# VHH binders against Oxysterol-binding protein-related protein 5 (OSBPL5): the designs that were tried, part 13

Target 1, 118 residues: Oxysterol-binding protein-related protein 5 (OSBPL5), of Homo sapiens (Human) (q9h0x9r126to243)
Amino acid sequence: VVIMADSLKIRGTLKSWTKLWCVLKPGVLLIYKTPKVGQWVGTVLLHCCELIERPSKKDGFCFKLFHPLDQSVWAVKGPKGESVGSITQPLPSSYLIFRAASESDGRCWLDALELALR
Key: E = the ipSAE of ESMFold2; O = the ipSAE of OpenDDE; V2 = 0.75 times the mean of E and O plus 0.25 times the DockQ between their complexes.

## First folded at step 12 (VHH; framework vhh_8k46_1)

Design s3 (from r4 with S108E; at its last look DockQ between E and O 0.38; V2 from the best seeds 0.00; counts 0 for: pae E 11.5 > 2)
Fold by ESMFold2, look of step 12:
Structure s3 (fold): chain B 118 residues (1-118), chain A 122 residues (1-122)
Amino acid sequence: as target 1 above (118 residues)
Amino acid sequence: AVQLQASGGGFVQPGGSLRLSCAASGFTFSSYAMGWFRQAPGKEREFVSAISYSGDKTYYAKSVKGRFTISRDNSKNTVYLQMNSLRAEDTATYYCAASEYYDFWPDEYDYWGQGTQVTVSS
């Protein structure tokens, strides 16, 4: 069952934001290119992740999911058995940085993710 | 030009204390998170502590938690590291750094100071 779904801006090492569709389910965060087409980008395994808020004066609300031992956070297969995800720029193996459009949206995501990590 | 000038290092006995200062110029200090990192010869630069732009969030590496305290004075454009109960393994060059986002990883930090040496020995 879907706990939460929304578009979020995501970046990694390249420091360039990409807007992606994020679907939170128990134990996983599913990432797609768009909500309608549903083209799978990757699945984050939440059991191996930690979460931090990244306060700043910049617009939006920023947070990071990461593996505390710097190992991969990604599932090897997609929800329909896909073996390769699709993306316009490469994402790092051990973390993702997210930006929600507002503080309110970001805090809702943090609260939901904190519960899903437990 | 951006400058981060770290000072306050020196020679100290085990169990002693030092207070490091890092004076910032050339950017809007109150909009930046600040971090302290350290590097001993032959080792990678490691995270010590971070403080958010407002000062309301702080974080410490496990090896220094309870002994070190980070603080900032936005009116003086300065970040501090109070180092208590110093040990030989704290011997390193200490660097201050600035980032638009509060973070613990050195690759997220935009500006770096030249460092100040801390030496702890009997």
Scores: ipSAE 0.608, ipTM 0.815, lowest interface PAE 1.1, mean pLDDT 89
Fold by OpenDDE, look of step 12:
Structure s3 (fold): chain B 118 residues (1-118), chain A 122 residues (1-122)
Amino acid sequence: as target 1 above (118 residues)
Amino acid sequence: AVQLQASGGGFVQPGGSLRLSCAASGFTFSSYAMGWFRQAPGKEREFVSAISYSGDKTYYAKSVKGRFTISRDNSKNTVYLQMNSLRAEDTATYYCAASEYYDFWPDEYDYWGQGTQVTVSS
């Protein structure tokens, strides 16, 4: 069951933003390069994550998923058994920073994730 | 030039209280999240507390939650850290930092001030 699916910008370790397709399911956040399932980037395990809003006067709505013990938030395999994700900019192992295009979109994500993390 | 000047550190007995202040200049203070970090000798710098640019959101390290309170006065370009029920393990140099984003990872902070020493000892 898909809870939410939309594009988000994700901040890489080089502090650059990449637009990626994000699919929220119970317990996991699937990240793709495009809405096509064939370009899987990674899977975030939500059971080990905490969520914070990152209020800023800058454009967009930012939030962060992070492991409270600074461990990996990533699943080892993709939903189809993929062992290697599609090439993208390097992403952090223990956290992900997201940016929604609007506050309204961001709030929707925040609410959905908060529920998914419970 | 950006400047963050921390003050209020000192010596206190366990159970005592201190209030740290950090005065900011050289940037639009009200547009930045502010944070407090601390570093004890031989240890890595660790997050203590953060406050959003508007002050509507605060976050605390587990070790200080319930004892420390972060606040800010944008009219004075100052961020504060009220430290109550101080413990020996709170002994450290405390640093004020500024970030465009609300965060508790030091890598996300753009500006750092000089440290102020807090020593908790009987």
Scores: ipSAE 0.536, ipTM 0.781, lowest interface PAE 0.8, mean pLDDT 94
ESMFold2 (binder alone), look of step 12: mean pLDDT 80; pTM 0.807
ESMFold2, look of step 13: ipSAE 0.000; ipTM 0.162
ESMFold2 (binder alone), look of step 13: mean pLDDT 81; pTM 0.813
OpenDDE, look of step 13: ipSAE 0.077; ipTM 0.467

Design s4 (from r4 with S108N; at its last look DockQ between E and O 0.28; V2 from the best seeds 0.00; counts 0 for: pae E 13.0 > 2)
Fold by OpenDDE, look of step 12:
Structure s4 (fold): chain B 118 residues (1-118), chain A 122 residues (1-122)
Amino acid sequence: as target 1 above (118 residues)
Amino acid sequence: AVQLQASGGGFVQPGGSLRLSCAASGFTFSSYAMGWFRQAPGKEREFVSAISYSGDKTYYAKSVKGRFTISRDNSKNTVYLQMNSLRAEDTATYYCAASEYYDFWPDNYDYWGQGTQVTVSS
C-alpha cells in the first residue's frame, strides 16, 4: 500500500540537492531516480528514524529523517531484492534532509511520515 | 568574506552564567540558521543549540536544555547564547556556525567562526 508518492529534493553529502521520487509505504520510504520502477536508489527504514522540521529561508519546505543513535537508516536490499542502488550523489548514512516544493507539500509529507513512524 | 566572530567566553564558577555573542558578516545573516557547538579537549565537537533564520524555532541539546537559551538579533547580525547554571562539563571551546537550516549535525553547517573558550571551574 502506497501512502504517498511524490518528488522531493534530497541533500547529499556534497551539500547539493537532487530531485528524487519518494514512495512512502508502511514502515519504509522508497527512493527512486524516477517514478518508474527499476531505478531504485535506496530504502529508508522508518522504524529506526525520527522526524524533525528544518525551517529554511529558501523556497520550499525542509525536514529531516534521522537515526537518533547515528546509525544507518538504510535497508540492505531493495523491494525487489536489489543489492545495489541506482547511481546518485552520495547520501548520508544516518540521516536524510528533504525539501518539498512548497510548505503545503511539506506539511503533507510531515503528516504522512508522522503516521508512518508510529 | 564570511566572518563569524564569537565573544563572551571566560572563567566562571559552577552555577555561574555567561553570555556568548557571535557577530556575523559577509553573508545575508537573516537568511541563515545559526548554531552553537562546543568541543572539549579529547572529545568530538558536539551540538549545543540552534535557532532558525527568523528565530521562531530553537533546538537544544539535552545536556543544556533548561539552562541555555539561544537568541538572535537580525538587525545586528548577531546570535547569542545565554548560559546559566554552568557546570564543569560545560567547559569547552564554543563555536558559532551558520547554515541554510538549523541542525544538530555539524556537517550541515556552511560557515564556522573561531572558538571562544568557556571554562567552568571552582
Scores: ipSAE 0.371, ipTM 0.700, lowest interface PAE 1.4, mean pLDDT 92
Fold by ESMFold2, look of step 12:
Structure s4 (fold): chain B 118 residues (1-118), chain A 122 residues (1-122)
Amino acid sequence: as target 1 above (118 residues)
Amino acid sequence: AVQLQASGGGFVQPGGSLRLSCAASGFTFSSYAMGWFRQAPGKEREFVSAISYSGDKTYYAKSVKGRFTISRDNSKNTVYLQMNSLRAEDTATYYCAASEYYDFWPDNYDYWGQGTQVTVSS
């Protein structure tokens, strides 16, 4: 069951944002390039993640999902068994920083993610 | 020259409280977000808390939310961290940092203090 789906800007250590389609389900966050074409980018395993808001002067609302022990947050295969491509390029293995378009959108994402973490 | 001077660390018993201060000079304090980070021996520096340049928004790592409170006084160029209900796992060197852009990662902060040691032990 899909809890929430929306486009979010995502980045890691490099300060460049990539707009990706994010689908929240219980225990996982699925990341695709676009909603229609469905090219799978990666799946975040939420059980291993911590969630914190990111302070920002930029428009929108930022938050971070990360592994507190600096280990991989990524599932090894996609929802249809996809294994093609490297999830770590351009995204880091242990964390992701997200940017929602507004504070209200970001607050909704945080509330949903807090529940989906457990 | 930019300086961030953290102070207020020390030895405390579990369940005790400490208040850290970080006095800033050499830059326009009211234009910067402020953060607190900590580093235990053998660990990477980790995010603790951050506060927006105006003080209207505050952020906390999950491990400290509800126990720590960040605040700032822009007239005194100082950021504070009130630490309550301290635990052994809070033992670390605590660093204050300043950035024009909010971030949870140490690499994205422009200025750093020298740190103040907090030790929580019975």
Scores: ipSAE 0.000, ipTM 0.146, lowest interface PAE 13.0, mean pLDDT 80
ESMFold2 (binder alone), look of step 12: mean pLDDT 83; pTM 0.824

Design s5 (from r4 with S108Y; at its last look DockQ between E and O 0.41; V2 from the best seeds 0.00; counts 0 for: pae E 14.2 > 2, grease 26.5 > 24.2)
Fold by ESMFold2, look of step 12:
Structure s5 (fold): chain B 118 residues (1-118), chain A 122 residues (1-122)
Amino acid sequence: as target 1 above (118 residues)
Amino acid sequence: AVQLQASGGGFVQPGGSLRLSCAASGFTFSSYAMGWFRQAPGKEREFVSAISYSGDKTYYAKSVKGRFTISRDNSKNTVYLQMNSLRAEDTATYYCAASEYYDFWPDYYDYWGQGTQVTVSS
């Protein structure tokens, strides 16, 4: 079951933000380039992650998912058996930093993610 | 030039306490988040704690939560780490760091101190 789905900005390794479609299900966060599921970027395994709010000087609301032992947060295969996700965005291996458009949107995401992490 | 000067390390018995200080100069301290990291020989530098630029949010690694307390005094340009109930596994060089954004990963911190040694041994 889909708990929440929306676009979020995700920070790449070059400190730039890319808007990606994020779909939250129990235990996983699926990331796509667009709502069209054929452009799967990656899947975050939430069981290995911690979640923390990340204060920012910029507009919006930032938060971080990370592996506390600095290991990969990514599933090896996609939801339809894809072996390699989209290569268009260089993303970190052990964490992701997200930016919601507003504080209220960001807090809704934090609440949903805290439930999905448990 | 930007400087972060960490102090307060030393030798302590298990169960003891230490308070680390990090004095900042050369940048607008109140506009930066502050973090503490540590590194034991042969290991990667790891996150310990972070505090927002206003001090209203604090964050801790799971291994130190409930034992360590981060605080800051923007009038003194100083961040502190109160370390209680110290264990042998806390032995490391402790580094303070400053970032426009607080973060768990060293790559996102702009300025680093030279570190202060903490040794917990019988």
Scores: ipSAE 0.000, ipTM 0.159, lowest interface PAE 14.2, mean pLDDT 80
Fold by OpenDDE, look of step 12:
Structure s5 (fold): chain B 118 residues (1-118), chain A 122 residues (1-122)
Amino acid sequence: as target 1 above (118 residues)
Amino acid sequence: AVQLQASGGGFVQPGGSLRLSCAASGFTFSSYAMGWFRQAPGKEREFVSAISYSGDKTYYAKSVKGRFTISRDNSKNTVYLQMNSLRAEDTATYYCAASEYYDFWPDYYDYWGQGTQVTVSS
């Protein structure tokens, strides 16, 4: 069951933003390079994550998923058993910072994630 | 000089309550988000709670949500952590931290105070 699917910008360790396709399911956030399932980037395990809003100084709406113990938020394998994700800029291991295109979109994500984190 | 002085720690039985205080000086307190962290022996420091500069936003780790309450008094340059229904797993050294930006991640906090020990034991 897909709760929500849309593009978000994700901040890499190099402090650059990459637009990625994000699919929220119960318990997991799947990240893809494109809406095509064949380009899996990673899977965030939501059961170990906390969610916070990060007000953006720039356009968009920012929020953060993080592990409260600074451990990895990533699943080892993808939904199809993938062991290696598609190439993107390096992403943090213990947290992810997201940017939605608008506040309204961001709020929708927060609501959806809050539900999924339960 | 920046100073964060935490107090209020101690020994309590399970189910008990404590109120931590952190008095800040040396910076514009009302412009900073404040947070509480804790570290148990042999464990990594973990986020507990945070409050925005104005106090309009609060956040709690899942492990303490519903039991802990963060608040602040900008007129006193103090942030508080009311801890209710304490559990053995809450035993840790608690640290107060200040961040110029609304961020709850340790790496983004500008100032850290000395820890205050909280021990929950029967």
Scores: ipSAE 0.021, ipTM 0.436, lowest interface PAE 3.5, mean pLDDT 88
ESMFold2 (binder alone), look of step 12: mean pLDDT 82; pTM 0.815

## First folded at step 13 (VHH; framework vhh_8k46_1)

Design t2 (from s3 with D107E; at its last look DockQ between E and O 0.77; V2 from the best seeds 0.00; counts 0 for: pae O 2.4 > 2)
Fold by ESMFold2, look of step 13:
Order: C-alpha cells, then structure tokens, then sequence
Structure t2 (fold): chain B 118 residues (1-118), chain A 122 residues (1-122)
C-alpha cells in the first residue's frame, strides 16, 4: 500500500541536491531515479529512523531522516531483488536530507512519515 | 568576513551558573540557525544545543536538558547559552556555530567560533 509518492530533492554530505522519486509505504521509503523508468536507487527501512524538521529562510521545506545510533538505514536488496542500487551520487549510510518544493508539500511528507515510522 | 565571537566562559564551582554569549558579524544572522557544541580534551566535539533562525524551535542534548537554555537576540546578532547546575563533566571548550539549516550535526554548520573555556571544579 502506497501512502504517498512524489519527487523530492535529496542530498547527503555534499551540498548538491538530486531530484529523486520517493514512494512511501508502511515501514519503507523506496527511492528511484524517475517515476517513468523506475530505476531503483535504494530503500530506507523506516523502523530504525527518526525524523527532524530543518527550518531555514531558504525556499522549500527541508527535513532529515536518520538512524539515532548512526547505523545503516538501507535495505540490502531492492523490491525486484536488486543487490546494487542505481546511484546518482554516494548517499550516506545513516541519514538522508530532503527538500520538498513548498512548505505545504513538506508538511504533507512529515505527516505521512510520522505515521509510517512504526 | 564572517566572525563568531564566543565569550562568558570561566572557572565555576559545581552547582554554579554561567552565561555564554556569541556575537555574530559578516552574515545575515536572522537567516541562520545557531548551535552550541563542546569539546573536552581527547574527545570528539559534541552537540549541546540548537536554535532555529526565528528562535521558535530549540533542542538540547540529553545530558544538558533542563539545565541549559539557548536563546537568541536577532536585534543584537547574538546567541546565548545559560548554563545552570553545572557539573564537572560540563568542563570543555564551548563553540558557537551557524548553519543555514537548523540541525544537530556539526558537519552541517558553516561557520564556527573560536570557543570559550568552561571549567567546573571544586
């Protein structure tokens, strides 16, 4: 069951944003390069994650999903049995930083993620 | 040039209080989140507290929650850390830092002060 799906800008330690397709299901966040081709990037296991809002004066809405014990948040295999994700940049093992296009889009994502973090 | 000037450190007995100040210049202070971090000799720099650009969100490390209070005065370009009920384990160099985004990780902070020493000893 898909709770929400949309494009989000994602970064790790490098401060450059990559737009990726995010599909939220209970317990997991699936990340793809695009919605049309569906090239799998990675799957975040939400049960081990915490979520913070990152307020700023910059446009859009920023938040962070992270493992509180600094351990990996990634599933080892993709939804079709993939062992290696299609990577546009190296992403950190224990966290991801997201930017939604607007405040309202970001609020929707936070609400959905809070429910999915169970 | 960006400057963050921390002050207010010193020697204090256990149970005492200190107020740290961090005066900022060279950037639009009201657009930046501010954080306090500390580092004891031989240890990694650790998070103490953060405050959002507007001051409407604050967060504290578990070890200082209820004893320390972060605040900011955007008209004076200054962030503060009120430290009450000080303990020996609070002894460290305290650093203020600035980030475009409210965050708890030191890697996300763009600008750093030189620090002010806090020593808690009987």
Amino acid sequence: as target 1 above (118 residues)
Amino acid sequence: AVQLQASGGGFVQPGGSLRLSCAASGFTFSSYAMGWFRQAPGKEREFVSAISYSGDKTYYAKSVKGRFTISRDNSKNTVYLQMNSLRAEDTATYYCAASEYYDFWPEEYDYWGQGTQVTVSS
Scores: ipSAE 0.596, ipTM 0.814, lowest interface PAE 1.1, mean pLDDT 89
Fold by OpenDDE, look of step 13:
Structure t2 (fold): chain B 118 residues (1-118), chain A 122 residues (1-122)
Amino acid sequence: as target 1 above (118 residues)
Amino acid sequence: AVQLQASGGGFVQPGGSLRLSCAASGFTFSSYAMGWFRQAPGKEREFVSAISYSGDKTYYAKSVKGRFTISRDNSKNTVYLQMNSLRAEDTATYYCAASEYYDFWPEEYDYWGQGTQVTVSS
């Protein structure tokens, strides 16, 4: 069951943003390069994450998923058993910072994630 | 040059109150989230409180929630930390910090001020 699917910008370790396709399912956030090609980037395990809103004047509506103990938030394998994700800019291990296209979209993601984190 | 000048620290008895101020200069204050951190001797620097650039969002460490209040005056380029019901464990050097976005991770703050000492003792 897909709860929500849309593009988000994700901040890499080099402080740059990459637009990625994000699919929220119960317990996991799947990240792809594009919606159609199915290039799996990674899977975030939501059971180990906490969510925080990060309002920013410069970057618009942002939020952060993070491991409270600074451990990895990533699954080892992809949904089809992939062992290696598609190449993108380096992403943090213990957290991800997201930017939605609009405040309304961001609020939708926050609501959805809050429910998924329960 | 960027400057963050904290003041208001001092000695108080348990249950007392202090109000910290941090005056900022050298950057567009109203575009930055502001945070307070503290470090006790022999301990790591820890998050205390943060406030968004507009002041509409605030966050507090669990240990200070309900006792501390963060606020800001963008017209004065100043962030404040009202500390009530102070405890011995609140004794630390308090630091003001600035970030382009709202966060409680020290490593994501761009600018740091000099510390102001807060000592809570009977």
Scores: ipSAE 0.165, ipTM 0.534, lowest interface PAE 2.4, mean pLDDT 90
ESMFold2 (binder alone), look of step 13: mean pLDDT 84; pTM 0.833

Design t3 (from s3 with D107S; at its last look DockQ between E and O 0.22; V2 from the best seeds 0.00; counts 0 for: pae O 4.2 > 2, placed apart)
Fold by ESMFold2, look of step 13:
Structure t3 (fold): chain B 118 residues (1-118), chain A 122 residues (1-122)
Amino acid sequence: as target 1 above (118 residues)
Amino acid sequence: AVQLQASGGGFVQPGGSLRLSCAASGFTFSSYAMGWFRQAPGKEREFVSAISYSGDKTYYAKSVKGRFTISRDNSKNTVYLQMNSLRAEDTATYYCAASEYYDFWPSEYDYWGQGTQVTVSS
């Protein structure tokens, strides 16, 4: 039921980027440290999210998922019942900012997410 | 030094129009997204509108959509806000801001103007 999976850079609250493994399924975006088992970071609940592109002159392709009412985007538990995600840099609660390595990769993610949000 | 100078505010009757300008210097304007924000006394600063670095994307808060138009002229390093059908609730200080990324949140904007006052009253 995996729609798309790839690495993306995700921005922490201190505006530093971390490369994380992102797995898109209907209604959720699963985030792992690597494709390896047991390194779940968090799950984004897509049902309340909106998606924007963040055009810039900088390299890569930037986009944002956010809760329009500033509520948490995170599921409480992981896909295997995990109640605490793997430690990574602090991530925002009501949004996530992503950067794909190329415009082509970013456009693919945007198209897949637009469909998954419907 | 970076400067964002907002102008064009004033007193206007309900239903009237104003055009705000924000002249930029000290950075590469054509590489920056621009935003308009506003703040009424005793309230938090709120998003009004944003425009991407090239001008090909725009976004408006629900309260102003259809009445306000954001535009930019990169040859003049200036962003504009055309404000039509003004209402009493539009009364605020209007601020322009600049960010390397198109976004709607004030925390994403690095450079801020000092603002221009808009007062809508009969």
Scores: ipSAE 0.690, ipTM 0.845, lowest interface PAE 0.8, mean pLDDT 91
Fold by OpenDDE, look of step 13:
Order: C-alpha cells, then sequence, then structure tokens
Structure t3 (fold): chain B 118 residues (1-118), chain A 122 residues (1-122)
C-alpha cells in the first residue's frame, strides 16, 4: 500500500539537492531516481527514524528524518532484492534532509510521515 | 568567550524529577537554537530536545516525549530541561548545545557546554 508518492529534493553530503521520487509505504520510505524507470536508490527504515521539521527560509519547507543514535537509516536491500542502489550523490547514512516543492506539499509529507512513524 | 554552563543534574529515584539549566554567555543567545543531548557510558551521544530561537518550536526524542519539557528565557540567556517521570535509562551526562541556524543534529551545533550528570537509580 502506497501512502504517498511524490518528488522531493534530498540534500546530499556535498550539500547539493537532488530531486528524487519518494514513495511512502508502511514502515519504509522508498527512494527512486524517477517514477517511470523505477531505479531504486535506497530504502529508509522508518522504525528507526524520528522526524522533525527543519524550517529554512532559504531552502523552503524542509524536514529531516534521522536516527536518534546516529546509526544507519538505510535498508541493506531494495524491495526487489537489490544489493546496490542506483548512483546518486552521496547521501548521509544516519539522516536525510528533504525539501518539498511547497509548504503545503511539505506539510502533507510531514503529516504522512508522522502517521507512518507511529 | 562563549560559555555554556549546565547545572541541575543529580541523583533521583525512578519517577522523580529534575530540572536542568544551561546558562549561556559570549554570543547572542536569542539568535541561537538550543538543544539538549545526553550520553550514557558506552553509548553514543543522542538527541534529547531542541528549541528554536524564540521558543516557538520545540522538539523531543521519542524516548522523552511526554516526560521532558524544554524551555528558554532569552532575557536570562538560559535554556531549561524539565525532566519528569525519570527512568533508569535516562541516566546519562546531559549536554547543552547552541546552533546559529535551527538544527537539532549534533554536527550542526556551534557550541557545546560541559556535561551535567543525571543518575536515576533506586
Amino acid sequence: as target 1 above (118 residues)
Amino acid sequence: AVQLQASGGGFVQPGGSLRLSCAASGFTFSSYAMGWFRQAPGKEREFVSAISYSGDKTYYAKSVKGRFTISRDNSKNTVYLQMNSLRAEDTATYYCAASEYYDFWPSEYDYWGQGTQVTVSS
């Protein structure tokens, strides 16, 4: 069951933003390069994550998923058993910072994730 | 010089309460988000709570939600952590931190204070 799917920008370790397709399912956030090709980038395990809004006037509406113990938030394998995700800019291991296209979209994601983290 | 001086730690029984204070100096306190972190022996430092510059936003780790309350008094350059219903697992050294831009991640904080020990034991 897909709870929500949309494009988000994710900040890499190089402090650049990459637009990625994000699919929220119960317990996991799947990240793809594009919705059509379905190139899997990674899977965030939500059971180990906490969520916080990260207000930024400069970058727009942002929020952050993070591991409270600074451990990896990533699954080892993809939904189809992939061992290696598609190449993208390096992403942090213990947290992800997201940027939505608008405040309204951001709020929708925040609400959806809050529910998924319960 | 920047200083973050934490106080209020001590020994309490399970179910007890403590109030931590962190007095800041050497920077424009009202322009900084403040946070509390804790580290238990043999464990990594973990996020506990954070508060925005004005105090309009507060954040809590899941493990302390409903029990801990962060607040600040910008007129006193002080951030507080009210800890209620303390548990043995809350035993740790608690650290106060300041960030010029609002972020709760340890690596994003500009200044760190000395720790204050909190021990919860029967």
Scores: ipSAE 0.019, ipTM 0.407, lowest interface PAE 4.2, mean pLDDT 88
ESMFold2 (binder alone), look of step 13: mean pLDDT 81; pTM 0.815

Design t4 (from s3 with S30D; at its last look DockQ between E and O 0.34; V2 from the best seeds 0.00; counts 0 for: pae O 4.1 > 2)
Fold by ESMFold2, look of step 13:
Structure t4 (fold): chain B 118 residues (1-118), chain A 122 residues (1-122)
Amino acid sequence: as target 1 above (118 residues)
Amino acid sequence: AVQLQASGGGFVQPGGSLRLSCAASGFTFDSYAMGWFRQAPGKEREFVSAISYSGDKTYYAKSVKGRFTISRDNSKNTVYLQMNSLRAEDTATYYCAASEYYDFWPDEYDYWGQGTQVTVSS
């Protein structure tokens, strides 16, 4: 069951934002290049993650999803058995930084993710 | 140019207190989150505390939570670290740093001070 789906801007070590389609399900966050199933980027395993808000004076709403022991957050296979997409560049193995377009959208995402992390 | 000047370090006995200050210039201070990091000889630089640009959010490393208090005065472009109940393991050079985003990893911080030495020993 899909809890929430929307576009978010995502980055890692490079400070260059990429707009990706994010689908939240219990225990996982699925990431796609576009709003369609065929362009899977990766799946974040939420059970190993922690979440922080990253307040800033800049527009939008920023937060970070990370492994507290700096280990991989990615599932090995995609939802249709795909091999893990290329996430060694530009996306890091142990965290992702997200930006929603507005504070209201971002707070909804943060709330949903906090519940899904259980 | 950006400057972060930390002060207030020194020698103190275990159980004592110190107050660090970090005076900032050369950037829009009230738009930046501030953090304190520390590094002991032979150790990696580690996170101590962070405060959001407005001061309404704070975060502490587990090892210092309940003993240290971060604060800021945006009218004086200064961030502070009140350190109570100091222990030998708190001995380190303490660095202040600035980031556009509230975070606790050093790679997210844009500007760094030269640091101030804190030594806790009997």
Scores: ipSAE 0.567, ipTM 0.796, lowest interface PAE 1.2, mean pLDDT 88
Fold by OpenDDE, look of step 13:
Structure t4 (fold): chain B 118 residues (1-118), chain A 122 residues (1-122)
Amino acid sequence: as target 1 above (118 residues)
Amino acid sequence: AVQLQASGGGFVQPGGSLRLSCAASGFTFDSYAMGWFRQAPGKEREFVSAISYSGDKTYYAKSVKGRFTISRDNSKNTVYLQMNSLRAEDTATYYCAASEYYDFWPDEYDYWGQGTQVTVSS
């Protein structure tokens, strides 16, 4: 069951933003390069994550998923058993910072994620 | 010079309460989010709580949610951490930090204060 799916910008370790397709399912956040091609980038395990809003006037509506113990938030394998995700800019291991296209979209994501993290 | 001076730490029994204070100077306090972190011996520093520059938003680690309350008084350039129902696992050195942004990641904070020790023991 897909709870929510939309494009988000994700901040890489080099502090650049990449637009990626994000699919929220119970317990996991799937990240793809594009919605149609299905190039899997990674899977975030939500059971080990906490969520925090990161409001930034300059960068739009942002929020952060993070591991409270600074451990990896990523699944080892993809939904189809992929062992290696599609190449994108390097992403942090223990957290991800997201930017939504609008405040309203961002709040929708926050609400959805808050429910998914329960 | 930027200063963050934390106080209020000490010894307390399980179930007890402490109130930490962090007095800030040397920067525009009301423009910065404030956070509390803690580090136990042999463990990594962990996020405890954060509060927005205006105080309108607060965040808590799951481990302290419902027990700890963060607040601030911008007129006094001070951030507080009320700690209730303290547990042995809350024993740590607590640090105050300042950031222009909401964040729980230590690397994202611009300024750090000295630690204040909190020991919860029977």
Scores: ipSAE 0.037, ipTM 0.454, lowest interface PAE 4.1, mean pLDDT 88
ESMFold2 (binder alone), look of step 13: mean pLDDT 80; pTM 0.810

